# Ledger of designs, part 20: VHH binders against q96q42r690to885

Target 1, 196 residues: q96q42r690to885
Amino acid sequence: GYIASLHELATTERRFYSKLSDIKSQILRPLLSLENLGTTTTVQLLQEVASRFSKLCYLIGQHGASLSSFLHGVKEARSLVILKHSSLFLDSYTEYCTSITNFLVMGGFQLLAKPAIDFLNKNQELLQDLSEVNDENTQLMEILNTLFFLPIRRLHNYAKVLLKLATCFEVASPEYQKLQDSSSCYECLALHLGRK
Short names: E, the ipSAE of ESMFold2; O, the ipSAE of OpenDDE; V2, 0.75 times the mean of E and O plus 0.25 times the DockQ between their complexes.

## First folded at step 13 (VHH; framework vhh_7z1x_3)

Design w5 (at its last look DockQ between E and O 0.67; V2 from the best seeds 0.00; counts 0 for: pae E 2.3 > 2)
Fold by OpenDDE, look of step 13:
Structure w5 (fold): chain B 196 residues (1-196), chain A 126 residues (1-126)
Amino acid sequence: as target 1 above (196 residues)
Amino acid sequence: QVQLVETGGGLVQPGGSLRLSCTASGFTFSYYAMNWVRQAPGKGLEWLSGISPSGGSTYYADSVKGRFTISRDNAKNTLYLQMNSLQPDDTAVYFCAKGGRYFDWFESPEGAFDIWGQGTQVTVSS
């Protein structure tokens, strides 16, 4: 049932939040602190990605908290962040996707390969751990790229859970429609980035 | 010397508008996210708004969303806060605060910023 799905989502969301937090503190922050990381444009694009990554991390944390509260009987389904703040959540993901796309269009992580090589080598084990990439032959820049796409992996899960959650509401209710629409949007975003 | 200097504060009637400015010096302004924080009398620090280094992303607290607009001019090393529809509860000292090399969300603004201005007083009163 949907409750079981919410439990799973809560657990995975908590873990995901922790992972994203680690990425921010141990990868993004030090990476962006490097001198001569690239052109001003490249750096600015990366900064935007990081900023929007941070926002997603924050929202995911809030989402996880709301799920926990709900499951513990403290709050109602309507109080879930994914429902109550669906537009914010969706917009934030959209913005993040846009930032990633812009960054990639401009050369993306290939432009960072040389200036960040020492940093990446120094943090190889950490990158592999965070990305769960076990192939030693995978280029570090690819691993870094993978980290930035981690938030996108949750989109399918959100879409599925939202559909299940919709069953808790009357079909004629605004909540039902909102959940259905949001689910569709998340799926579309996931598909769009999956093609890249 | 690293410094942030706020200007533009003053007395305004309810419903009025003010535009605050923060001029940065001593560091590469364009590299860092910037923030506005306020402190009302007897209250703690309240984060209001933030902006990414490039200005491509802006963030607002619910309390000021739709009323305040943050912007920056990196060529002038200046941060702005356009405040519209001001209310008495907006009365506070407003601070400019330097963030990191990207806008990072934190639960508490006190530990999130390394450089602060001296603040500018905003008083909303009839």
Scores: ipSAE 0.857, ipTM 0.931, lowest interface PAE 0.4, mean pLDDT 92
Fold by ESMFold2, look of step 14:
Structure w5 (fold): chain B 196 residues (1-196), chain A 126 residues (1-126)
Amino acid sequence: as target 1 above (196 residues)
Amino acid sequence: QVQLVETGGGLVQPGGSLRLSCTASGFTFSYYAMNWVRQAPGKGLEWLSGISPSGGSTYYADSVKGRFTISRDNAKNTLYLQMNSLQPDDTAVYFCAKGGRYFDWFESPEGAFDIWGQGTQVTVSS
């Protein structure tokens, strides 16, 4: 039902926020604090990735907090933050994808200096756990790529949960139409960004 | 010693403009993100704007977006805030603050900076 789907969205958003927060605090912040990280250009591109990643974390954290308030108040579905502020969410995802793409086309993680590579190798088990890669023979660079594209994968989950919520309303209702339209927007963006 | 010094505050009429400067010393300025925050009389700190270490990306709180412009000159170790269309509720002490090795959106909610200056007073009154 409706309440069950909202609890699922809230629970999975809280878990996703925790995962992104761990990536930021245990990987990005320590990595960028290293004295010798790489060339000026490579460092600047990675700094932009970290900044855009932190914005996504911030927005997702606010969304999780608003879902807790929403469940407490038993509010209308059309007042959900993911619906009301969808352009902010979608623009932030696009900005993040642009930043990681710019970093990767210039050589990406392979061009980092030895201290950075050593840090990443020493944390390979944590990286594998956070990225949900289950093949222990997966190369470090593939693990990193999977990890930093997790936010893009989450867009599919939003599309799915919005359709589940829509099933709680009559097809002719304004609630159904808004939920279906929003689900389509998230799915289209997920497919577009996933192909880049 | 790491030091940040703000200048450029003053008294202006509503609708006026001011340009704030922040000079940095004791650290490699170009390696760090920088921020502007303010504190209105009797209130907590409010984050206003941030800028990436290179100056290539800028970030703004909704309350000042479109009116304020952050910039930096890494050759002069100086951070700037151009403030236009000032209103009485912009009255505050303005501080520059040193961020980390990248601009982190989480720093804005709490003003959790370990290094910031003495501030410069901006008063908007008719």
Scores: ipSAE 0.437, ipTM 0.736, lowest interface PAE 2.3, mean pLDDT 85
ESMFold2, look of step 13: ipSAE 0.403; ipTM 0.710
ESMFold2 (binder alone), look of step 13: mean pLDDT 84; pTM 0.852
ESMFold2 (binder alone), look of step 14: mean pLDDT 84; pTM 0.856
OpenDDE, look of step 14: ipSAE 0.842; ipTM 0.920

## First folded at step 14 (VHH; framework vhh_7z1x_3)

Design x1 (at its last look DockQ between E and O 0.73; V2 from the best seeds 0.00; counts 0 for: pae E 2.3 > 2)
Fold by ESMFold2, look of step 14:
Structure x1 (fold): chain B 196 residues (1-196), chain A 124 residues (1-124)
Amino acid sequence: as target 1 above (196 residues)
Amino acid sequence: QVQLVETGGGLVQPGGSLRLSCTASGFTFSYYAMNWVRQAPGKGLEWLSGISPSGGSTYYADSVKGRFTISRDNAKNTLYLQMNSLQPDDTAVYFCAKGGRYFDWFESGAFDIWGQGTQVTVSS
């Protein structure tokens, strides 16, 4: 029901925040601290990916904290951050997807210099764990692709939870309309961005 | 050693403009994101703006968006802040701050390397 769906959103958001924080601290920060990463253009594109990733991590952390407070107070659907600030969320996801797409189209991780590739190879088990890839024979580049598209996959989860919440209200209610419209926005964006 | 020196502050009337400069030395300026922060009298630090190492991406706090413009000249090791439509609430000491190898939203409020600051006073 309504309360169960709210707890699902809160629990999965905290877990997702932890995963993004680990990717940033254990992969992105150390990688970008290397002296020789590659060409100027490749490094600039990767830096933009890291910046947009850090913005998503920041917003998801804020959302997780707000859900904890939300569950202790009045639990009105209209007060949900994912509804109230949906344009901020959707814009930030779009900006991130654009940054990773630009990086990958221009050659991506394969154009990084040998020290950067060596770092990624040394950390392949960690990358696999973070990306939740089950097949231990998966190539490094596929692991990296899966890892950096995790935020796009999360959009589907938001759409599903919002739809579950909507079913707790009358179809004619303002709550139903807002939840259904928001669910549609997240799902449409997820499909649009996930064509990679 | 790492050094950041801010200049360009002063007294200006409400609605006026100022351009701040920050000259960097002791590190490879083009490798690092850079930031502007300010401290109003008796208040805490407020992050205002950040810029990517290349200058290709810029970031702004809502309080200054549309009024302030951050830029950098990596050949001159200099960071800039163009400040337009200044209001009395913009009165503060302005600091430039060294960031990391990319602009990180978590780092925008906590810096270990910044200058001595330049005073901006907006009054009639």
Scores: ipSAE 0.448, ipTM 0.758, lowest interface PAE 2.3, mean pLDDT 87
Fold by OpenDDE, look of step 14:
Structure x1 (fold): chain B 196 residues (1-196), chain A 124 residues (1-124)
Amino acid sequence: as target 1 above (196 residues)
Amino acid sequence: QVQLVETGGGLVQPGGSLRLSCTASGFTFSYYAMNWVRQAPGKGLEWLSGISPSGGSTYYADSVKGRFTISRDNAKNTLYLQMNSLQPDDTAVYFCAKGGRYFDWFESGAFDIWGQGTQVTVSS
């Protein structure tokens, strides 16, 4: 039902936020604190990825918090943050994906200097855990790529939950149409970004 | 010596514009995110805007979004704040503040280096 779907969204959003926060605090921050990371271009690209990653983390955190408040009050579906502020979310995801794609196109993590590579190797187990990569034979660079594309996967989940919520309304209702339209936007973006 | 020096403040009428500058020295400016923060009389510090090290990403508080524009010139070690459509409630001391190796929303307000500030007064 409607409430059950919202609870699921709230729970999974909180967990996802926690994961992103861990990535930021345990990987990105220490990595970027190193004195020798590589060429200026490589470092700047990575810094941009980190900055936009941080924004996503912030937005997702705010969304999670809003969902908790939403569940305690009887609010209309149109007031859901992912619906009301869909443009902000979609733009932020697009910007993040652009930054990570640019970084990878220019060489990605393999262009980082030895200290950075050493740090990443030292934390490979943690990276596997965070990225949910279970194959022990997976290369470090693949693990990193998987890790930094995790946010993009969440767009599919937003699309799915919005569809579930739509089914709780009459087809002729404004709520139904808005939820379906928004779902389509998230799914379209997920598909577009997932192809990159 | 690590230092940030703000300039460009002054008195302007409502609806007017100002451009603030912040010159950095003593550290690799291009490596760090930079921020503008203000303090109005009798009020606490308010984060206004931030910019990533490369300048590729900019961020704004809702209070200044659409009116203020942050930018930087890494070759000149200078941070800028273009302020348009100024209102009396924009009256404050404006500070340049050094951030981390990337812009982090969760670290807003926790900066390690600050300028002396520049006074901006908006009055008819």
Scores: ipSAE 0.849, ipTM 0.922, lowest interface PAE 0.4, mean pLDDT 94
ESMFold2 (binder alone), look of step 14: mean pLDDT 85; pTM 0.863

Design x2 (at its last look DockQ between E and O 0.83; V2 from the best seeds 0.00; counts 0 for: pae E 3.1 > 2)
Fold by ESMFold2, look of step 14:
Structure x2 (fold): chain B 196 residues (1-196), chain A 123 residues (1-123)
Amino acid sequence: as target 1 above (196 residues)
Amino acid sequence: QVQLVETGGGLVQPGGSLRLSCTASGFTFSYYAMNWVRQAPGKGLEWLSGISPSGGSTYYADSVKGRFTISRDNAKNTLYLQMNSLQPDDTAVYFCAKGGRYFDWFEDAFDIWGQGTQVTVSS
């Protein structure tokens, strides 16, 4: 029911935050600290990816914290952060996914300088673990693609959880309408951004 | 060797505008995110705005969103803050601060920042 769905949202958000936080701290921050990363254009695109990723990670962390507080207090659906601040979340996901798409369309990680490629190769086992790719034959570039598109999977999960929460209310209620509308927004965005 | 110099502060009436500049030297300006921070009398430091190395992404604290605009000119090694609709509560010393290789929302403190420029908003 309602409480179980709230715990699902909180638990999965905490896990997603941990995943993004690890990617930022163990991959993006060290990678961007290298002196020679590549051409000016390639580096600027990667810098935009990292900045947008950092913002997304920050918002997900704040959301996870607010869900913990929410579960220990009033549990009204209209107080739920992903409903109250939906535009902030949708914009942040859109900005991030646009940035990684722009980077990849222009050649992506393959155009980075040797020190950056060496860093990524040395960390391939970590990248596989973070991306949840277990196949020993998976190429580095496929691992990186899977890793940096994890947020699209999360948008689908938001849509599903919001719809599940909606079923706990009468169809005519304001709560049902708000939850269903938000679920549709997250799903629509996920489908739009999944187009490559 | 790294240096940041803020200019453009002054005394203005409520509702007025000011444009702050920050000139950077001693590092490759275009490689780094940049920030504006202020300190009002008797208060701690307040982050106001940040900008990505290319200038393609800008970020604002809620307290200044819509009134302040951050920008940069990488060819001139200069960071700007356009401040509109100033109110007495905006009275503070304003600092620019060097960020990292991208705008990182988790930055706790800045190692390199300027001496600051005073902005005073009063009748």
Scores: ipSAE 0.342, ipTM 0.717, lowest interface PAE 3.1, mean pLDDT 86
Fold by OpenDDE, look of step 14:
Parts: C-alpha cells; sequence; structure tokens
Structure x2 (fold): chain B 196 residues (1-196), chain A 123 residues (1-123)
C-alpha cells in the first residue's frame, strides 16, 4: 500500500544516507587529508568528486529527514521531496556522475601517489564492506569504482518506489500522472548514467 | 602566518552591487574549499556560499541564490563574492572561512576565519 511504500522508502533512505556518510567520513576525508595524493590535476578531480559526493549525501540526508516528518503529517504525494524537488536531485546526480566519470577517464585512482594507494589498501576490507563486494578476489580499483557508483544505483530505487506509489492512485488522476512521469525521469537518468 | 583578509565592503543603496575579496596567506589556498559567511546585527552566523578547491563546483544558500556569485583565483590566493540586487536585510559583517580539502556542507569544518568586512545596505 501507499503508507507501506513510504515507510520502506524512509527506512532505506536512512540506511543509504548512513552508508554514504560512512564513506565520506572514513574514506574520502582521510584520503584527501593526506599530504601527498598525486599530481595537481588528479587531486583536483578527486576533490570535485568528493565535493559533489558530499552534496548528494546532504540532499539524501535532507530527503530522509523530510520523509520521517512526512509520515507523521499530511501525506500528499505531490509533497514528496523527490517529486517536488526532482530537478534538484536529478541535476545533482548528473553533476556527480560527470565528476566521477571525468576522474576515471583521466586515470582514476591508479594515478594516486603511493601514500594514497597505501591508505586504500589498508582499508580494503572496509571498502569491500561499504561497497557490498563479497568476492575476496576483486581488485581494489574495481571495489573503488563500485563504491563511488553506489549513489547512481539509488536512482533505480527512487524510480521503483514512485511507480509503486502511482499504482495507489486512479490512472486518470493528476497524482498518478505526476508519479509516473517522475518515475520515468529517474529511471531514464539511472540508465543513462549507468552506461558511463 | 595563516590568515584571511576580507576587503570590498561598504555602504550601498538598495538594488546596488558590491564585490568582496578575500586574500589568503600561510597555507596552500588551492588545496581547500572556501566559504562566505555573514553575521547580521543581533543574529547568528549564516552560511552563504561555498566553492570547491578547483572552483569547479559552487554552492549557495537559498537566501542569496541568483543574486550572489562565488569565485576564486588560485593563482592569486583570492576568493571573491559578487553581490547583486542588495537589500537592507543583507546588511551584515561578511567573513571568509577556510574549509577542508573538499566542500563538505558542514559549517563546523571551518578552521580559519577572516576579520570580516562590513556591508551596509541603506537608502
Amino acid sequence: as target 1 above (196 residues)
Amino acid sequence: QVQLVETGGGLVQPGGSLRLSCTASGFTFSYYAMNWVRQAPGKGLEWLSGISPSGGSTYYADSVKGRFTISRDNAKNTLYLQMNSLQPDDTAVYFCAKGGRYFDWFEDAFDIWGQGTQVTVSS
């Protein structure tokens, strides 16, 4: 049902925010605090990735908080943050994906200096846990790639939830159309970004 | 000596414009995100805008979005804030604040502050 789907969204959003916060605090912040990270270009690209990652984390956190309040107040579908502020979310995801893609195209984590690589190797188990990579034979660079594309995977979940919510309304209703259209936008972006 | 020095403040009429500058010294400016914060009389600190180390990403509070523009020149160790369409409620002391190695949306991460520059908007 409608309320059940919202509860699921709220719960999973809170968990996802927690995961992103852990990535930021335990990986990005310590990594970027190192004195020798690599060339200026590589470091600047990584800093952009981190900055835009942080913005996503912020937005997701705000969304999670709003969902909790939403469930205890007026439950109009049009008031959902992912619906009401869909352009903000979609743009932020696009910007993040652009930054991570640029970083990877230019060489990615392989161009980091030895201290950075050593740090990442030391924390490989944590990286595997955060990225939910279960194969012990997975290369460090693959784990990192998986980790930094985690936010993009959440777009599919938004699309699915919005679609589920749409089924709770009459097909001829404006709520149904809005939820369907928004779902399509999130799914389209997820597919587009997932191909990069 | 690590420091930030703001300049460019002054008195302007409503609808006017100002451009603030912040010059950094004592640290590698290009490594860090930078921010503008203001404090109006009798009010707390308000974050206005932030910029990533490279300048590739900019961020704004809703209160100044569309009116203020943050930028930086890493070669000159200088941060800028272009303020347009100023209103009386923009009257405040404006501070430059050093962030971390990336923009992190946390105000408590600012470790270096300037002395501030006064901006007064009045007819």
Scores: ipSAE 0.833, ipTM 0.914, lowest interface PAE 0.5, mean pLDDT 93
ESMFold2 (binder alone), look of step 14: mean pLDDT 83; pTM 0.849

Design x3 (at its last look DockQ between E and O 0.01; V2 from the best seeds 0.00; counts 0 for: pae O 9.3 > 2, placed apart)
Fold by OpenDDE, look of step 14:
Structure x3 (fold): chain B 196 residues (1-196), chain A 124 residues (1-124)
Amino acid sequence: as target 1 above (196 residues)
Amino acid sequence: QVQLVETGGGLVQPGGSLRLSCTASGFTFSYYAMNWVRQAPGKGLEWLSGISPSGGSTYYADSVKGRFTISRDNAKNTLYLQMNSLQPDDTAVYFCAKGGRYFDWFEPDAFDIWGQGTQVTVSS
């Protein structure tokens, strides 16, 4: 039902935030603290990725918190932050994806200096865990790509849960239409960004 | 490939003891808090105990405090629950559940990996 779906959203958002926070604190922050990361251009691009990642992480954290409050108050669908502030979410995800895409287009993690690569290799098990890559034969670069594109998958999840919520309303209702439209936006963006 | 497998359940008399084991695979076991949860017939899920990733911190529900002891061996990817002074009210299916890393270590709603459970029956 409606409430159950909201709880699921809240729970999964919290877990997602936790995952991103771990990535930020255990991977990105230490990585960027290395003295030799690579060329100036590579470092700048990576810093941009990290900045956008951090912003996204913050937004997701706030969203998770808002959901908790939502569940304890008036539960009108139109007041859901994921709907009310959809533009903020979509833009933030877009900006992040743009930054990671730019980084990858310019050479990505392969252009990092040896100390950075060594650090990543040392933490490969953690990276695999965070990215949910269970194949032992997966290359480091593939693991990293999977990890940094995790947010895109979350967009699909947003779309799915919104559709699920829509089923709780009459088709002729404004709530139904809003949820359907919003779901489409998230799904479209996910598809678009996933192709880059 | 990601899974938890509980073992050690069975039939025991009141006052008896059991030791449950939970073997983890498919994820970095040592990075996550682990939990024991049970479900008695006709009742909801009840959190019993949790242990931090390092094993340095343990937590217990009031219902089992002083009787149950949670521990883990990260080298073996195994979680344990020593259950002493068992009572009929302890009859339930016992589950191992994976917690979080950053927060939500011991919140049942946040557990994302569960075992199939092992039956514990306390009866004279």
Scores: ipSAE 0.013, ipTM 0.235, lowest interface PAE 9.3, mean pLDDT 90
Fold by ESMFold2, look of step 14:
Structure x3 (fold): chain B 196 residues (1-196), chain A 124 residues (1-124)
Amino acid sequence: as target 1 above (196 residues)
Amino acid sequence: QVQLVETGGGLVQPGGSLRLSCTASGFTFSYYAMNWVRQAPGKGLEWLSGISPSGGSTYYADSVKGRFTISRDNAKNTLYLQMNSLQPDDTAVYFCAKGGRYFDWFEPDAFDIWGQGTQVTVSS
């Protein structure tokens, strides 16, 4: 029911935060610490991706902490951060998607210098695990694309959980309408941002 | 010989504006995220604002959002903080700090190089 759906949101949010934190610490930070990554323009575009990825990771971490506190206090649906500050969340996902799209349009990971490509090849098992790609034939570039679009795919999960929360209320209630509208908003954005 | 030098501090009346500058030398400025931090009398360090290496992304603490604007000029190796609507509780020493190769919100102690600071005093 309602409490179970809140625990699902909290649990999956903490797991997603852990995954993004691992991508930051094991992929982004070491990669961007390399002395020769590529041209100045390519490096700056990748740095923008990393910076906006870090902003998302921060917001998701704060949301997870807020949910833990929320579960041990007042559990009013309208005070959920994901509903109360949905514009901030959605704008941050849009900014991130714009940055990764800009990077890919300019050539993306293919334009990185050899030391960067060697780092990524050396860590291909980790990249596969983090991206949840199961096909052993998947090329490095597809693994990387899947990995960096994981945040966009999370939006579908938010939409599903918000809809489950909505079904715990009467259809005529303000809570139902707000949760359903928010679920639709996250789903619509996920579909929009998933188009490249 | 990595160095950050803040300038532009001073005395200003409540409601006034001030523009801080931070000139960097000894490293490739455009490779790194940059930050502003302040320390008010009798208080700890407060992170205020950050900016990505290219300047494409900016970040603000709630306490200064809407009043302060961070920017950078990579050609001049200079970081800026435009401060508007200043109040007495904005009185502090303001520091610029060098971040990592991207802006990372989960690196609260990741700043490796700091300036000596510039005093901002807001008094009636």
Scores: ipSAE 0.314, ipTM 0.699, lowest interface PAE 3.4, mean pLDDT 86
ESMFold2 (binder alone), look of step 14: mean pLDDT 87; pTM 0.892

Design x4 (at its last look DockQ between E and O 0.90; V2 from the best seeds 0.76)
Fold by OpenDDE, look of step 14:
Structure x4 (fold): chain B 196 residues (1-196), chain A 125 residues (1-125)
Amino acid sequence: as target 1 above (196 residues)
Amino acid sequence: QVQLVETGGGLVQPGGSLRLSCTASGFTFSYYAMNWVRQAPGKGLEWLSGISPSGGSTYYADSVKGRFTISRDNAKNTLYLQMNSLQPDDTAVYFCAKGGRYFDWFESPDAFDIWGQGTQVTVSS
């Protein structure tokens, strides 16, 4: 039902935020704190990734918090943050994906200097845990790629939840149409970004 | 000698514009995110805007979004704040502050390790 779907969204959003926060605090921040990270271009690209990652983390955190309040207040579908502020979310995800794609196209993590690579190798187990990669034979670079594309995967979940919520309304209702349209937008973006 | 020096402040009428500059020295400017923070009389520090090390990403508080524009010239070790449509409630001391190796939305002003002396901006008829 409607309330059940919202609870699921709230729970999973909180967990996802926690994961992103861990990535930021345990991987990105220490990594970028190293003195020798590589060429200026590589470092700047990574810094952009991190900056935009941070923004996503922030937005997701706010979204999670708002959902808790939402569940205790007026539960109008139109007031759902991912619906009401869909443009902000979609733009932020697009910008993040652009940054990570640019970084990878230019060589990605393999162009980082030895200290950075050493740091990443030292934390490979943590990276596997965070990325939910269970295959022991997965290479470090693949793990990292998986990790930094985690946010994009969440777009599918948003689309799915919005669609579930839509089914709780009459097809002829404005709420139904809005939820369905928004769901489609998130799904389309997810598919587009996932192909990069 | 690590320092930030703000310039460009002054008196302006409501609706007017100012452009602030912040010149950095003593550290690798291009490595760090930079921020503008202001303090109005009797109020606390308010974060206004931030910019990533490369300048590829800019961020704004809701209070200044659409009116202020942050930019940087890493070759000149200079941070800028273009302020348009200024209002009396924009009156404050404006500070340039050094951030981390990337722009972090979770970094509050108290985490910034290097500050300028500030430049006074007064908006009055």
Scores: ipSAE 0.882, ipTM 0.940, lowest interface PAE 0.4, mean pLDDT 94
Fold by ESMFold2, look of step 15:
Structure x4 (fold): chain B 196 residues (1-196), chain A 125 residues (1-125)
Amino acid sequence: as target 1 above (196 residues)
Amino acid sequence: QVQLVETGGGLVQPGGSLRLSCTASGFTFSYYAMNWVRQAPGKGLEWLSGISPSGGSTYYADSVKGRFTISRDNAKNTLYLQMNSLQPDDTAVYFCAKGGRYFDWFESPDAFDIWGQGTQVTVSS
């Protein structure tokens, strides 16, 4: 039901926020604190990734807090932040994914200087844990790609949960229509960003 | 001897415009995100805007979005804030503050460690 799906959204959002926070604090911040990271162009692209990652992480954290408050209130579906402020969320995901794509197209993590590559190698088990890659033989660069594209996986999850919430309403209701439209927007974006 | 110096403040009529500058010295300016913060009389610090090290990403508080524009010239070690459509509520001391190696949306004004001395902006008839 409706309440169960709301709790699913809140619980998984809190877990996702925790994941992004760990990536930011344990990978991005220490990596960018290194004195020698690579060429100016490569470093600037990585700095744009980190900056947009931070904004996305902040919005996810705010959404998680909003869901906690929402569960204490009237629980009116139109008041859900991912419906009410969906353009803010979709834009932030797009901005982040564009920045990581730009970074990877230019050569990505393999073009970083030796101190940065050494940092990533030393932390390979942490990276694998954060990325939830199950295959112990997965190479570092594949782990990094999986890790930094986790937000696209989350967009699919939003689409699924929104559709579950929609099924709790009559097909003719305004709530059903809004939830279904929003689910389609998140899914469409996820497919678009997942291609390039 | 890290230093930030704001200039460009002054007295302006409602609806007017000002351009603030912040000149940096003692560090490699282009390596760091930068921020603008203000403090109105008798009020706390209000973060207004931030910019990534390259200038590729800009960020704004809702209170100034659409009216203020942040920019930087890394060759001149200078941060700018173009302020349009100024109203009496914009009266404050305006500060620039140095960020980290990327723009961190989680940083609040109390987390910044390097600040300018501020420049007064007064919007009054």
Scores: ipSAE 0.560, ipTM 0.816, lowest interface PAE 1.7, mean pLDDT 88
ESMFold2, look of step 14: ipSAE 0.488; ipTM 0.800
ESMFold2 (binder alone), look of step 14: mean pLDDT 86; pTM 0.879
ESMFold2 (binder alone), look of step 15: mean pLDDT 85; pTM 0.873
OpenDDE, look of step 15: ipSAE 0.882; ipTM 0.942

